# Ledger of designs, part 19: miniprotein binders against a8xhq1

Target 1, 158 residues: a8xhq1
Amino acid sequence: MVQIWQMEPYPCGDPRLPHHLFPPKKITPDELSKRTGTLYWKLDTLDQVALAKRLTTLKLEHNFKKEDIFTLDAETTANFDDKIEELFEESSVPFEQARMIIEGSAYYDVEDKNGQWVRIFCEYGDLILIPSNTCFRFTTTPKNFVKMRRFYKEEEGN
Short names: E, the ipSAE of ESMFold2; O, the ipSAE of OpenDDE; V2, 0.75 times the mean of E and O plus 0.25 times the DockQ between their complexes.

## First folded at step 9 (miniprotein)

Design j29
Fold by ESMFold2-Fast, scan of step 9:
Structure j29 (fold): chain B 158 residues (1-158), chain A 87 residues (1-87)
Amino acid sequence: as target 1 above (158 residues)
Amino acid sequence: SKTYRIEIRIEFDSPLEALEKAELFLIQLAEIAREHGLTIRVEIRETEDGKIEIRFEIEGVSEEVAREIAELIREYFPDAEVEIRKE
C-alpha cells in the first residue's frame, strides 16, 4: 500500500517514528509530485519483463550510467548510529536522485515549496525520483534495515 | 567460508532489447542480493566505435552463490567476459 503523509511541523523524538499530523493527512503520488516535484511508483516486482522495460526507460530518460546496491543494517553496518544521524541531516544536491528499495524499509522526507515536509514510506518495489536542489532527509524505519538500488549519472559519482 | 569477487563485461551494438535484457539480468541479481549479503556495482558506457559496454562488479559472494551467478551469466550472456576470483 502507498503510504505518503504530511509531517508535523516540528517533529520531536526518534526520527524513525511516523511523525504524521493528528489526525493523519495522507498524500497521493500526484499530490506529492505537485507539491515537491518528487515522483513515486510502486512497481510490480513479479512481472520481471515489464519491470526491466520500465527501469530501462527510466535509465535512458534520465541518463543514469552508474548504479549500486546500498545496505544499512544495524546488525552488520559499522558505525550504524553515526551513519543514520548523518543521513537524517537536511541536505540538498544539485542532481536528481533515483532510489528503488529491494529489501527492508526506509523514510524519505522531502520539503515542499512552502516549507512543509512530506514523508514517503518506501518498501520493496518502491521507486522514487527526487529532483535536483530539493531539500530532503533519509532514515530507516524502526526495523533498522534497508537495501536499495541507487541510480547515478556519470558526474554524480565523482 | 571463502567469498568471491565476480567481474562481468558485456558489449553490444546498443539495440534497446539488449539493454532490456541486461536490466532483466540485473533484476535477477538484485533478487539474489535480497537473500544474500553481496554487493553489486554497475557501469554503462559508450565505446569509441559507438557500442555499449556494461560492467558488473559483484563482491562478497559465497561459492554456492558464485556458481548460481555463473549459470545465470551463461544463460543471459554466453559471450560475456567473466572473471571470478577469491577475495
Scores: ipSAE 0.707, ipTM 0.870, lowest interface PAE 0.6, mean pLDDT 87

Design j3
Fold by ESMFold2-Fast, scan of step 9:
Structure j3 (fold): chain B 158 residues (1-158), chain A 87 residues (1-87)
Amino acid sequence: as target 1 above (158 residues)
Amino acid sequence: SKTYRIEIRIEFDSPLEALEKAELFLIKLAFIAREHGLTIRVEIRETEDGKIEIRFEIEGVSEEVAREIAELIREYFPDAEVEIRKE
């Protein structure tokens, strides 16, 4: 299922906890798009040929000509705790970001136009597109493992 | 431990079919790429001749996984230019 929710305004403690409101305020992908400009799709991963066509279309439509696979794993990533802490710092970039989770799980937090934060739970098959100049944060879930594909335009490379 | 770097270069005259095939290859490669330190980079460009060139760079691969990847490359892109080097 789709899991997107409004965050509590000042999350305390472990960033990997859900940090939703009480009671939870769920947000649809459509609401996410209207509030933050962020797009979300849950892709069908069982039909690999159809998946390949879908991703090819995405890359052509957005002119993504470069890509890599990025892994964070508490068991293998050097300085994992420091890296996760760094990635959870608020940041923004002057280019569009596309990410597809291929293993594990993560949270992407995006700030809406009123300064409120929305958390997106990302797991295998989830694809997100965060627009340029959007404030975001990233963390793993308590599983402490994620592998994702990152898509870039020609101008946006390392 | 011994690790390897694999560079793959492929040129195509049929861009859409080639791009879809390259995506299918990447989907399968991602499941194989469970090794520590493995990185995958892909770049797509149009050549001066109007062909589509796809480059794959894979780093931090164990010998066993490098062999598996080489077999996958032969299956999907038998005409690909492949370079395997120790790191």
Scores: ipSAE 0.552, ipTM 0.792, lowest interface PAE 1.1, mean pLDDT 84

Design j4
Fold by ESMFold2-Fast, scan of step 9:
Structure j4 (fold): chain B 158 residues (1-158), chain A 87 residues (1-87)
Amino acid sequence: as target 1 above (158 residues)
Amino acid sequence: SKTYRIEIRIEFDSPLEALEKAELFLIKLAQIAREHGLTIRVEIRETEDGKIEIRFEIEGVSEEVAREIAELIREYFPDAEVEIRKE
């Protein structure tokens, strides 16, 4: 299920809590794109041939030539709490970021044109594309576990 | 326990067909990575002859998973250059 929502303006406490408005305000993928430029797709992981064609098209259209699998796990990742704190710091990069969740779950927060924050819940099969120079934050959910494929351009990524 | 490192190198003349097949292979590797702790890196480059080279580096593989991956490689890329080493 698609889960994207407007964040409260001054989130306090644990970054892994939902931090939605009260009452909650859900955002569609189309609204997300219009407000932040961020693209979101829930991919069908059961049709592997169609999935391979879709991801191949993504890589060709954006010239992604490098890829890795990135894992964060409270049980096995060294200095997990420090890494999560660092990843949740507001940042921006001068290149596109593409991420596909293959296990677990995470939150990507993106700032819109009016300085308001939108939280994207990402789970298995979710693919996001964050445009260059977008302010973002990242954290795991309370499950404290995520594996994701990260896509890079030759010049811009690792 | 004993773990293995697997390096795979593949060259193709057809860019789209090659990339789609490599992606399908990577999707299946990612499913194995979901069930077992693996580190996977992939790189694509053009060769001087106008071919496409795709390289896979897989680390932290147990003996039984290495056998499973070797069989998957044989199925998808029987002509691939493969190196399997103990870590």
Scores: ipSAE 0.656, ipTM 0.849, lowest interface PAE 0.8, mean pLDDT 87

Design j5
Fold by ESMFold2-Fast, scan of step 9:
Structure j5 (fold): chain B 158 residues (1-158), chain A 87 residues (1-87)
Amino acid sequence: as target 1 above (158 residues)
Amino acid sequence: SKTYRIEIRIEFDSPLEALEKAELFLLKLAEIAREHGLTIRVEIRETEDGKIEIRFEIEGVSEEVAREIAELIREYFPDAEVEIRKE
């Protein structure tokens, strides 16, 4: 189940709460792409051979030469609260970002060209690609746990 | 300590087949990482000889998981350079 929604303009309180409008305004992956340039795919993890070919194509197409598995876990990550607070600060980077969730869940927030924020709920099998120079925020969900693959371009650096 | 660091280096002439096989291997490692607290880093480089080199660095691996990964390496890349070190 795809879960992407328009956020309230100035979310107050815990960033891990949904912060959707009332009534909720759901956004399709196509609308997300049109508004923010961000791509979202819910990948089929059951066919590992097909998945490997698809991810290989993605890495070649975008020149991703490095990756890691990144974990945030309230139980094991040192200074978890400080890290989450830091990651939720608005940021932008001069390179595209690709993330694939392999366990747990997270929110990626992206700002559209009109200054409105869209929240993307990311769970196992979800892959997102955020274009360069896009304002974004990141947080875990209230589960306080996520593992994800992060893809990096050698040419642009990390 | 009871944790290990595993470094894997593989080199191929054919980039597409090598990259697809490495990605399938990485998907298997990611499944292991879902069950265990290990970390994985991967780098893909073109060598001066025009070959593709793929390096995997795995940290925080228990002895049992290290054996599992060693078997997986044997299956996918029997000629890979492998270093296993206690942390």
Scores: ipSAE 0.734, ipTM 0.879, lowest interface PAE 0.6, mean pLDDT 88

Design j6
Fold by ESMFold2-Fast, scan of step 9:
Structure j6 (fold): chain B 158 residues (1-158), chain A 87 residues (1-87)
Amino acid sequence: as target 1 above (158 residues)
Amino acid sequence: SKTYRIEIRIEFDSPLEALEKAELFLMKLAEIAREHGLTIRVEIRETEDGKIEIRFEIEGVSEEVAREIAELIREYFPDAEVEIRKE
């Protein structure tokens, strides 16, 4: 299974299918950063003190003042199918975004500077940072369950 | 059947200490949240006298889970300001 891959140009059908090229074209974290500006890290989750220090460094370096824990679960989330359809709509925001998966799995899709899409498979311990004004999409995997921490900057000019 | 909102406010002298303590606490809350479907929000502010305040808001809490969270707060932040309100 590839962790980060080039997507097919016109993905049709269920967003939760892999939508990779055939054969799969893997993208390294370095290539992802060069093409999209998106940063990806697989964090060490076994040492909770080290993890706490790493996340503290992230918050201080990026001035993240707010966060929440966001859960999508087919068993408990009302209107689950409608919500995942909405979340898969192309979006962009004028702020950088950080997400850390703490349970389950999800896909983040990011558009590169040439209009091609890259899919990032995110599971426990994965942290991504998406730069401001990047086009992205989100969906669960077929497991239909993800819990993640979302980090926010205090809004400038408001 | 009835649900509660819990608000926790904690003050610290240093940003690093505050954020590290909050991270350890959030890791425990995340485990509880899986079992019980809670909504958790965190906000960090600098106070007028230069201290760091961390505020947690927890929503959708049953009476049983509120007791569990109260015990966790006592363990991590015995001097925290805690307010429990019926939704």
Scores: ipSAE 0.503, ipTM 0.792, lowest interface PAE 1.8, mean pLDDT 84

Design j7
Fold by ESMFold2-Fast, scan of step 9:
Structure j7 (fold): chain B 158 residues (1-158), chain A 87 residues (1-87)
Amino acid sequence: as target 1 above (158 residues)
Amino acid sequence: SKTYRIEIRIEFDSPLEALEKAELFLFKLAEIAREHGLTIRVEIRETEDGKIEIRFEIEGVSEEVAREIAELIREYFPDAEVEIRKE
């Protein structure tokens, strides 16, 4: 199930809490794309050959030449609480960001043109493409564990 | 404790073959990475003679995990150039 929602303007307390509006306002992947330019796909992880071809197509279409696997785990990551606090700071980069969750779960928050924030719940099989110069935030969910693949063009990343 | 760095270099005639095979390998490598705190990087480049080279760099590898990764490399890329260095 796709879970994307409009956030509170000023999320207070733990970044890992849902921070949705009351009542909740859910957003479709199509609405997310129209408002923020961010693309979201829930990939079929049961067919590894088909998934490999899908990711191959992504790399060719977007000219991604580098990648890494990034892990955040409360049990093994040094200074975990400080790291999630830092990652939740608003940031912007002049290049496209592609991320695929391969284990655990995370939140990607993206800002629309009107300054409103949208939270994307990401779990195994979810692929997100955030356009260049988009303001974003990142955190784990309360599960305190995520492993994801990050894709980069030749002059970016690492 | 002692950790190792593993570099894998693989050359292919076809970009499609290279990328698809690398994806299948990364699925298996990811299963190993979580409990062992590995750092994994991948780079793809075109060589001067028009072939495709894929490089994997794996850091923070214990001796036991290095043996497991070596077996995985033999299974997926029997022709790969592999270098294991102590950090």
Scores: ipSAE 0.375, ipTM 0.732, lowest interface PAE 2.6, mean pLDDT 85

Design j8
Fold by ESMFold2-Fast, scan of step 9:
Structure j8 (fold): chain B 158 residues (1-158), chain A 87 residues (1-87)
Amino acid sequence: as target 1 above (158 residues)
Amino acid sequence: SKTYRIEIRIEFDSPLEALEKAELFMIKLAEIAREHGLTIRVEIRETEDGKIEIRFEIEGVSEEVAREIAELIREYFPDAEVEIRKE
């Protein structure tokens, strides 16, 4: 199930809370793409052959030559609280970002062209592509655990 | 307590089918990573003579999981260059 929503203006407090409007205003992946350029897919992880073809196409289309598996876990990650605080700072990078969640859950927040923020709930099987120079924030959910595949171009630092 | 590092090097002449097979292998590795605390890095390079080289570096692997990965490598890439070392 797709879960993407418009965030409340001026959210305060714990970044891991949903921070949706009340009542929640959900947006579709198409609306997300139109507003922010961000692409979101919920992939079928049960058909591994089809999944492999899909991810191979993604890598070729975007020239991703490197990848790793990245873990954030309150139980094992050194300086977890500091890392989460740093990752939730607004930032932008001059390259596109592709992430596929393989365990746990996280929020990616992206700013639209009018300065409004959209929160994307990402869980197992979700693939997200954030375009270059997009303002974003990242945090875990209250589960404080996520494991993801990160895709990089050869010219990016790693 | 003993962990292993596994390095895999694979070289291909036929890019699309080989890349799809390498991605399927990576999907299997990611399933193992869901159950275990290992780290994985992958790099794809084009060689000077137009071939594709794929390198996998896997760290933090227990002895049990190293055996599982070794079996998976034999199944998917019997001709791969593989090094397994204690850390």
Scores: ipSAE 0.777, ipTM 0.893, lowest interface PAE 0.4, mean pLDDT 88

Design j9
Fold by ESMFold2-Fast, scan of step 9:
Parts: sequence; C-alpha cells; structure tokens
Structure j9 (fold): chain B 158 residues (1-158), chain A 87 residues (1-87)
Amino acid sequence: as target 1 above (158 residues)
Amino acid sequence: SKTYRIEIRIEFDSPLEALEKAELFFIKLAEIAREHGLTIRVEIRETEDGKIEIRFEIEGVSEEVAREIAELIREYFPDAEVEIRKE
C-alpha cells in the first residue's frame, strides 16, 4: 500500500513518529510529483525478470553507472543515534537521488514549492527519485533498520 | 568466524541484453544480501574497445554464503573473472 501524507507544520518530538495532519491527508504519487518533482514507484519484486528490465531502463534513462547497498541498523551501525540525527537535518544536493528499499523501512520527507513538507513511507520494493536541489530529510521508522540500493551517476561521489 | 571478499568482473559485446542479465544477477545477489547482511557495490563502464564492463564487489561474506555466490556466478557468468579473498 502506497503511504504518502502531508506533514503537520512545525513537527515536534521524535522524527520517527508519523507527523501527519489530523485527520490524515493522504497524497497520491501524482500529487507528490506535481508538488515536489519527486517520483515514487511501488515495484513488483516477485517478477524478477520484469523488475530487472525496469531497473535497467531506469539506469539507462538517468545514466546511473554506480550503485551500492546502504544499511542503517541500530544493532550494527556505529554511532547510529548520531547518524540518524544528522540524516534528519534539512539538506539538498545538486544531483538526482535514486533509492530502492530492499529491507526494512524509512521516511523520506520532501519540501514542496510552498514550503510544506510531504512524508513518504518507503518499504521493500519502493523506488524513489528525488530531483536535484530539492530540500529533503531522511530517517528510519521506529524499527531502526533499513537497507537500500543507492544509484549514482559516474561523476558523483559516494 | 571468518569472512571473505568477492570481486567479479564481466565484459559484454551486446549492451542492452547484457545489462538486463547483470541486473537480474544483482537482484539475486541483493536477495542474498537481505538474508545475510553482506555489502555490495557495482560499477558499469564502457571499455576503450566499446565493450561494457561490469564490476561487483562483495564484502562480509561467510564461507557458506561465498559458496552460494560462487554457484550463482557460475550459472549467470561462467566466463567472469572472479577473485575471492579472505578478510
């Protein structure tokens, strides 16, 4: 199930709480794209041949030449609490970010043109593409575990 | 417990078909990584003679999982250059 929602203004407390409006305001992937430029796909992981073709097309269209698997895990990641605090700070980068979650879960928050924040719940099979120069935040969910594929263009540093 | 590092290097003459096969291989490696906590890095480049080169680096691999990965490599890319080193 797709889970994207408008965040409350001035969220306080633990970043890993949902921070949705009350009542919740769900956002479609199309609305997310129009407001923030961010693309979101829930991929079918059971058809591995079709998945391979789709990911190959993505890599060719965006010229992604490098990738890695990135893990955040409260049990094994050194300085986990400091890292998640750092990753939740508002940031922007001058290049596209493509991420596919392969295990666990995470939140990507993206700022729209009007300064409002949208939270995207990402779990196994979810692929997200954040355009260059978009303000974003990242955190794990309360599970404190995520493993994802990160895609890079040839000249980008890791 | 001892861990291993595996490096795989593959060259292709037919870009699209080769890239799709390599991606399918990576999907299967990622399933193994999901179960066993190993790390993977991939790089794709064009060689000077116009071929596609794909390199995989895998770290934190137990002996049992290294054998599983070696069998997967043999199935998908029997002519790949493979180096397995003890960490």
Scores: ipSAE 0.507, ipTM 0.781, lowest interface PAE 1.3, mean pLDDT 86

## First folded at step 10 (miniprotein)

Design W1 (at its last look DockQ between E and O 0.84; V2 from the best seeds 0.77)
Fold by ESMFold2, look of step 10:
Structure W1 (fold): chain B 158 residues (1-158), chain A 87 residues (1-87)
Amino acid sequence: as target 1 above (158 residues)
Amino acid sequence: SKTYRIEIRIEFDSPLEALEKAELFLIKLAELARKHGLTFRVEIRETEDGKIEIRIEIEGVSEEVAREIAELIRELFPDAEVEIRKE
């Protein structure tokens, strides 16, 4: 189940809480892409051949030549609190970013054309593609754990 | 318990076949990473003679998981160059 929502305009407290409006305003993947350019897929991890073809197509279409695994885990990551603070800083980069969640969960926030923030709940099997020059930020949920595959073009990988 | 580092180099004649076979391996490797404490990094480049070279580095692998990875490599890439180091 896709969970994407409009964030409250002045979020207070822990960034890892949902911070939706009251009542919540859910957003479809089509609306997400129209407002922010961000693409979202829920991949079928039970069909590994289809998954391989989807990810191969992604790599060919976007010229991704590198990848790694990125893990954030409050129990094992050194300086976890500092890293979470840094990752939640608003950022914009001149390249597209592709991430596939393979364990745990995280929030990606993206800013739309009107300066409003949309929050994307990402969990196992979710693939997200954030366009270049899109303002974004990242955090975990209160479970403080996520593991993901990150895809890069040659220039942006190292 | 001991952990190992595995380096794999694979060369293919065509890009589509190379990427699909490598991705199937990486999906299986990601499932191992989900269940065990390992990470990996991948680089893909085209050689001068038009072949595709894929280099995979895997870290944090237990001896038992290293055997599973080696068996998978033998099945999928019998011609792959594989190096396994303790630490």
Scores: ipSAE 0.770, ipTM 0.891, lowest interface PAE 0.7, mean pLDDT 88
Fold by OpenDDE base, look of step 10:
Structure W1 (fold): chain B 158 residues (1-158), chain A 87 residues (1-87)
Amino acid sequence: as target 1 above (158 residues)
Amino acid sequence: SKTYRIEIRIEFDSPLEALEKAELFLIKLAELARKHGLTFRVEIRETEDGKIEIRIEIEGVSEEVAREIAELIRELFPDAEVEIRKE
């Protein structure tokens, strides 16, 4: 099940904690799109052929021509703590960001038009597309592990 | 143990089916990446003659995984250019 929620206005402590409101304000993918422009897909990974078709379509529609695998793992990633801190700093980029989680889990926070943060719990099979010039930040869950496919356009990449 | 770097170059016509096949390979490769500590980078380009070229660089590959990847390549893209280098 998709897990998206509005974050508490003044989160403190470990950013890897959910930091939802009480009671939680769940956000649908449609509302996510309306509020932030961010797109979310729960991909069916069981049928690889169908998945391939879906991803191909998405890549074509958004003109993604590059990709890589990004791994963040507390056990193997050098300077993990620094990386986590860096990634959780608010950022904005002039290009679309498409990410598909292939292992583990993570949070993508995106800022809506009203300056409110929306947190997207991303796990295996989840695909998100953050539009250009969107304020976002990233962190793992307390499990400190995520592996994802990152998609880029031709002029982008690592 | 020793790890390998694999470079793959695949050239094919631009039909949707070819792209989907390439994606299928990437999906399977991603599964290997999930299971193993490997990383890959992909670049898709259109050649001057209108073909699609996919370049894949895979790092952190064990010998066993390299074999698996080689098998996948042979299965899906038998005409692919593959270079395997020891790191």
Scores: ipSAE 0.714, ipTM 0.878, lowest interface PAE 0.5, mean pLDDT 91
ESMFold2 (binder alone), look of step 10: mean pLDDT 79; pTM 0.751

Design W2 (at its last look DockQ between E and O 0.82; V2 from the best seeds 0.00; counts 0 for: pTM E .769 < .8)
Fold by ESMFold2, look of step 10:
Structure W2 (fold): chain B 158 residues (1-158), chain A 87 residues (1-87)
Amino acid sequence: as target 1 above (158 residues)
Amino acid sequence: SKTYRIEIRIEFDSPLEALEKAELFLIKLVELARKHGLTIRVEIRETEDGKIEIRIEIEGVSEEVAREIAELIRELFPDAEVEIRKE
């Protein structure tokens, strides 16, 4: 299943390392949603009809009108180091957004109401929805590779 | 070597089942993108007459992948408008 953990308070070094507490403090998807509003699903990618129904419902419920495929790959992405640095900058946007991992893996960090950061280890088949005005950060794992579907509202422009 | 951009336009009367069929097409297209490194962008909008229009842009398509996409479109959406441009 999904791994979510409390981040250490003063992370140093490579952001792509786990940066959990010692000992690790794991968090359930229910706790993630209560603390941050962030929702998580593990989708069955082998049942394409069921997947289509789930994603259609997601798009209708959240008014997602645009999507793309986003790829980060240290071997093929131009300016990879600059892009990974940019994506790890703390961001907050006035709209909700969803991400589905279709290949590889990544970390999404989200800040809760108390200023504490939780890290979500996202891999193939994981879908997350980050609410509007939630502070987040993004990086890969040391594998330096992720491909995902990104879902947006119509007015956001992609 | 040669790559193409494909633009696909699909319209539905707004039944939920038609939207689910369109998403099934997107899932299959995404599987092709995983295999072939394609870039895909999608936009969904409601037309003036109340239909749902889906526009799909695909970049980096080799000739063989373009044939696979054309076969998929023919099977699922015979009435889709498809434009293929070099580069």
Scores: ipSAE 0.543, ipTM 0.809, lowest interface PAE 1.4, mean pLDDT 86
Fold by OpenDDE base, look of step 10:
Structure W2 (fold): chain B 158 residues (1-158), chain A 87 residues (1-87)
Amino acid sequence: as target 1 above (158 residues)
Amino acid sequence: SKTYRIEIRIEFDSPLEALEKAELFLIKLVELARKHGLTIRVEIRETEDGKIEIRIEIEGVSEEVAREIAELIRELFPDAEVEIRKE
């Protein structure tokens, strides 16, 4: 099940904690799109043929022609803590970001039009598309492990 | 552990079919990468002659995994032009 929620306004402490409101304000994928432009899909990974078709469609629609696998693992990634800190700093890029989680889990935070952060819990099979010029930040969950396919357009490099 | 550069050139009846087949390959390749902790970079492009070209760079590949990848390529793209470079 998709897990998206509005973050607390003044989160403190470990960014890898959920940091939801209490009670939690759950956000639907439709609301996510409405508020942030971010798209979310839960992909059926069991049928590889169907998955291939879905991803192909996505790539065609958004003109993704490149990809890589990004791994963040506290056990194997050099300077993990520094990387986590860096990735959690708010940023914006002038291109779309498509990410598919292939292992582990992570949070993508996206800022809505009102300056409120929305957190997307991403796990295996989840695909998100963050539109260009969207303020976002990233962190792992406390498990400190995630692998993802990152999709890029032709003009974008790794 | 080596770095491999693989170029696969395939021709299908339709671009969509080619892309879907390519994606299927990538899905399987990603599974291998996940299991073996590989770093992969992929570029898919259509050539001027209408072929689909898949360029793959894989880091941290053992000979065993490389063999698996080669087999996967043979399985999915039996008629493809394949170039593999070890670095």
Scores: ipSAE 0.535, ipTM 0.803, lowest interface PAE 0.6, mean pLDDT 89
ESMFold2 (binder alone), look of step 10: mean pLDDT 80; pTM 0.772

Design W3 (at its last look DockQ between E and O 0.79; V2 from the best seeds 0.00; counts 0 for: pTM O .643 < .8, other shape alone 2.536 > 2.5)
Fold by ESMFold2, look of step 10:
Structure W3 (fold): chain B 158 residues (1-158), chain A 87 residues (1-87)
Amino acid sequence: as target 1 above (158 residues)
Amino acid sequence: SKTYRIEIRIEFDSPLEALEKAELFMIKLAELARKHGLTIRVEIRETEDGKIEIRIEIEGVSEEVAREIAELIRELFPDAKVTIRKE
């Protein structure tokens, strides 16, 4: 099952730790969408034909024209510490972001309408779509490794 | 050990079936990237004559993986233009 949770209000220490409330407050994908506009799906990667049809529809609906495979790996990424610090800076962009995790794991944090943060645990087969102008942050888990397909519109996502 | 950069250009009319076939190719490339640590970038554009062009750039490719990619291209897009360059 997907794991989405309310973050503690003053997370201290390593951002790659879970930072949930005590006791944890889990969020459903429907609640995530209502609070932040962020969409989540667990894709069936075993049926490649169905996956291809679903991703083709996504690309057509959102006019995604560019894509890459992005890897963040403590063992191979040059300047890993600097890059992970940069990616965890709070950011907001005037375009939507779609990411599909193809290996490893990562956290995407998104801020809701009330200024509260939710954390999405993203792993193999997860697809998320973060709306434009939504404040977000990104980090790995303590395993320090993620590989994802990132989808961009033609005029965005350099 | 030598590594290569591969550029692939695929051009087709824009029927839905062809787009889905291109996405299936991307899914198989993603599997190779998981297995072999490849860097991949893709751009899709409409050509002047209304066709769809997909340009794929792959880096960090060993000779063995390049053969596997070539086989996959031959199977799915035999008319693709492929450029291979040593890194």
Scores: ipSAE 0.627, ipTM 0.810, lowest interface PAE 0.7, mean pLDDT 85
Fold by OpenDDE base, look of step 10:
Structure W3 (fold): chain B 158 residues (1-158), chain A 87 residues (1-87)
Amino acid sequence: as target 1 above (158 residues)
Amino acid sequence: SKTYRIEIRIEFDSPLEALEKAELFMIKLAELARKHGLTIRVEIRETEDGKIEIRIEIEGVSEEVAREIAELIRELFPDAKVTIRKE
């Protein structure tokens, strides 16, 4: 089940908490795209062949030629707290970002055209594409664990 | 933590085929990454002659894991040239 929602306007406390409105204002993938340009896919990971084809298509369409597997784990990642704080700071990059969660879970927050934050709950099988020059921020869930494939173009990334 | 670099050179008939096969590899690699606490960086380059070069850097892994990855590569790409370097 896709879980995307508009964040509360003035969130306080632990960023890793949902911080949705009450009642929650759920956002569909289509609405997410309209509001932020961000694309979301729930990939069928059971069929590896199909998955491979889907990701291949993505790579071709967006010219992704580089990737890494990125892990954040409170148990094993050095300076975890510092990294989490850093990643949750609002940022914008001049390139699109494609991320596929392969283990654990995390939140990607993206700012819409009206300056409202939309939170995307990302878990295994989720693929997101954040357009260039989009304000975004990232955090884990309280579980403090996520592994993801990060896709890059040849001229960008690590 | 030790860093291993695995370099793969493979020739494909088409870029699409190359990417599809490479993706299958990446899916399996991701599975390995889940099993092991490792950082993997992959770069795929297409050469003018239709060859695909895949460079994989693995951090925080044992030599055993590196060998496992190499074996996976050989399985998926029997004609691939695989070089493992310890850095």
Scores: ipSAE 0.236, ipTM 0.643, lowest interface PAE 1.4, mean pLDDT 86
ESMFold2 (binder alone), look of step 10: mean pLDDT 78; pTM 0.733

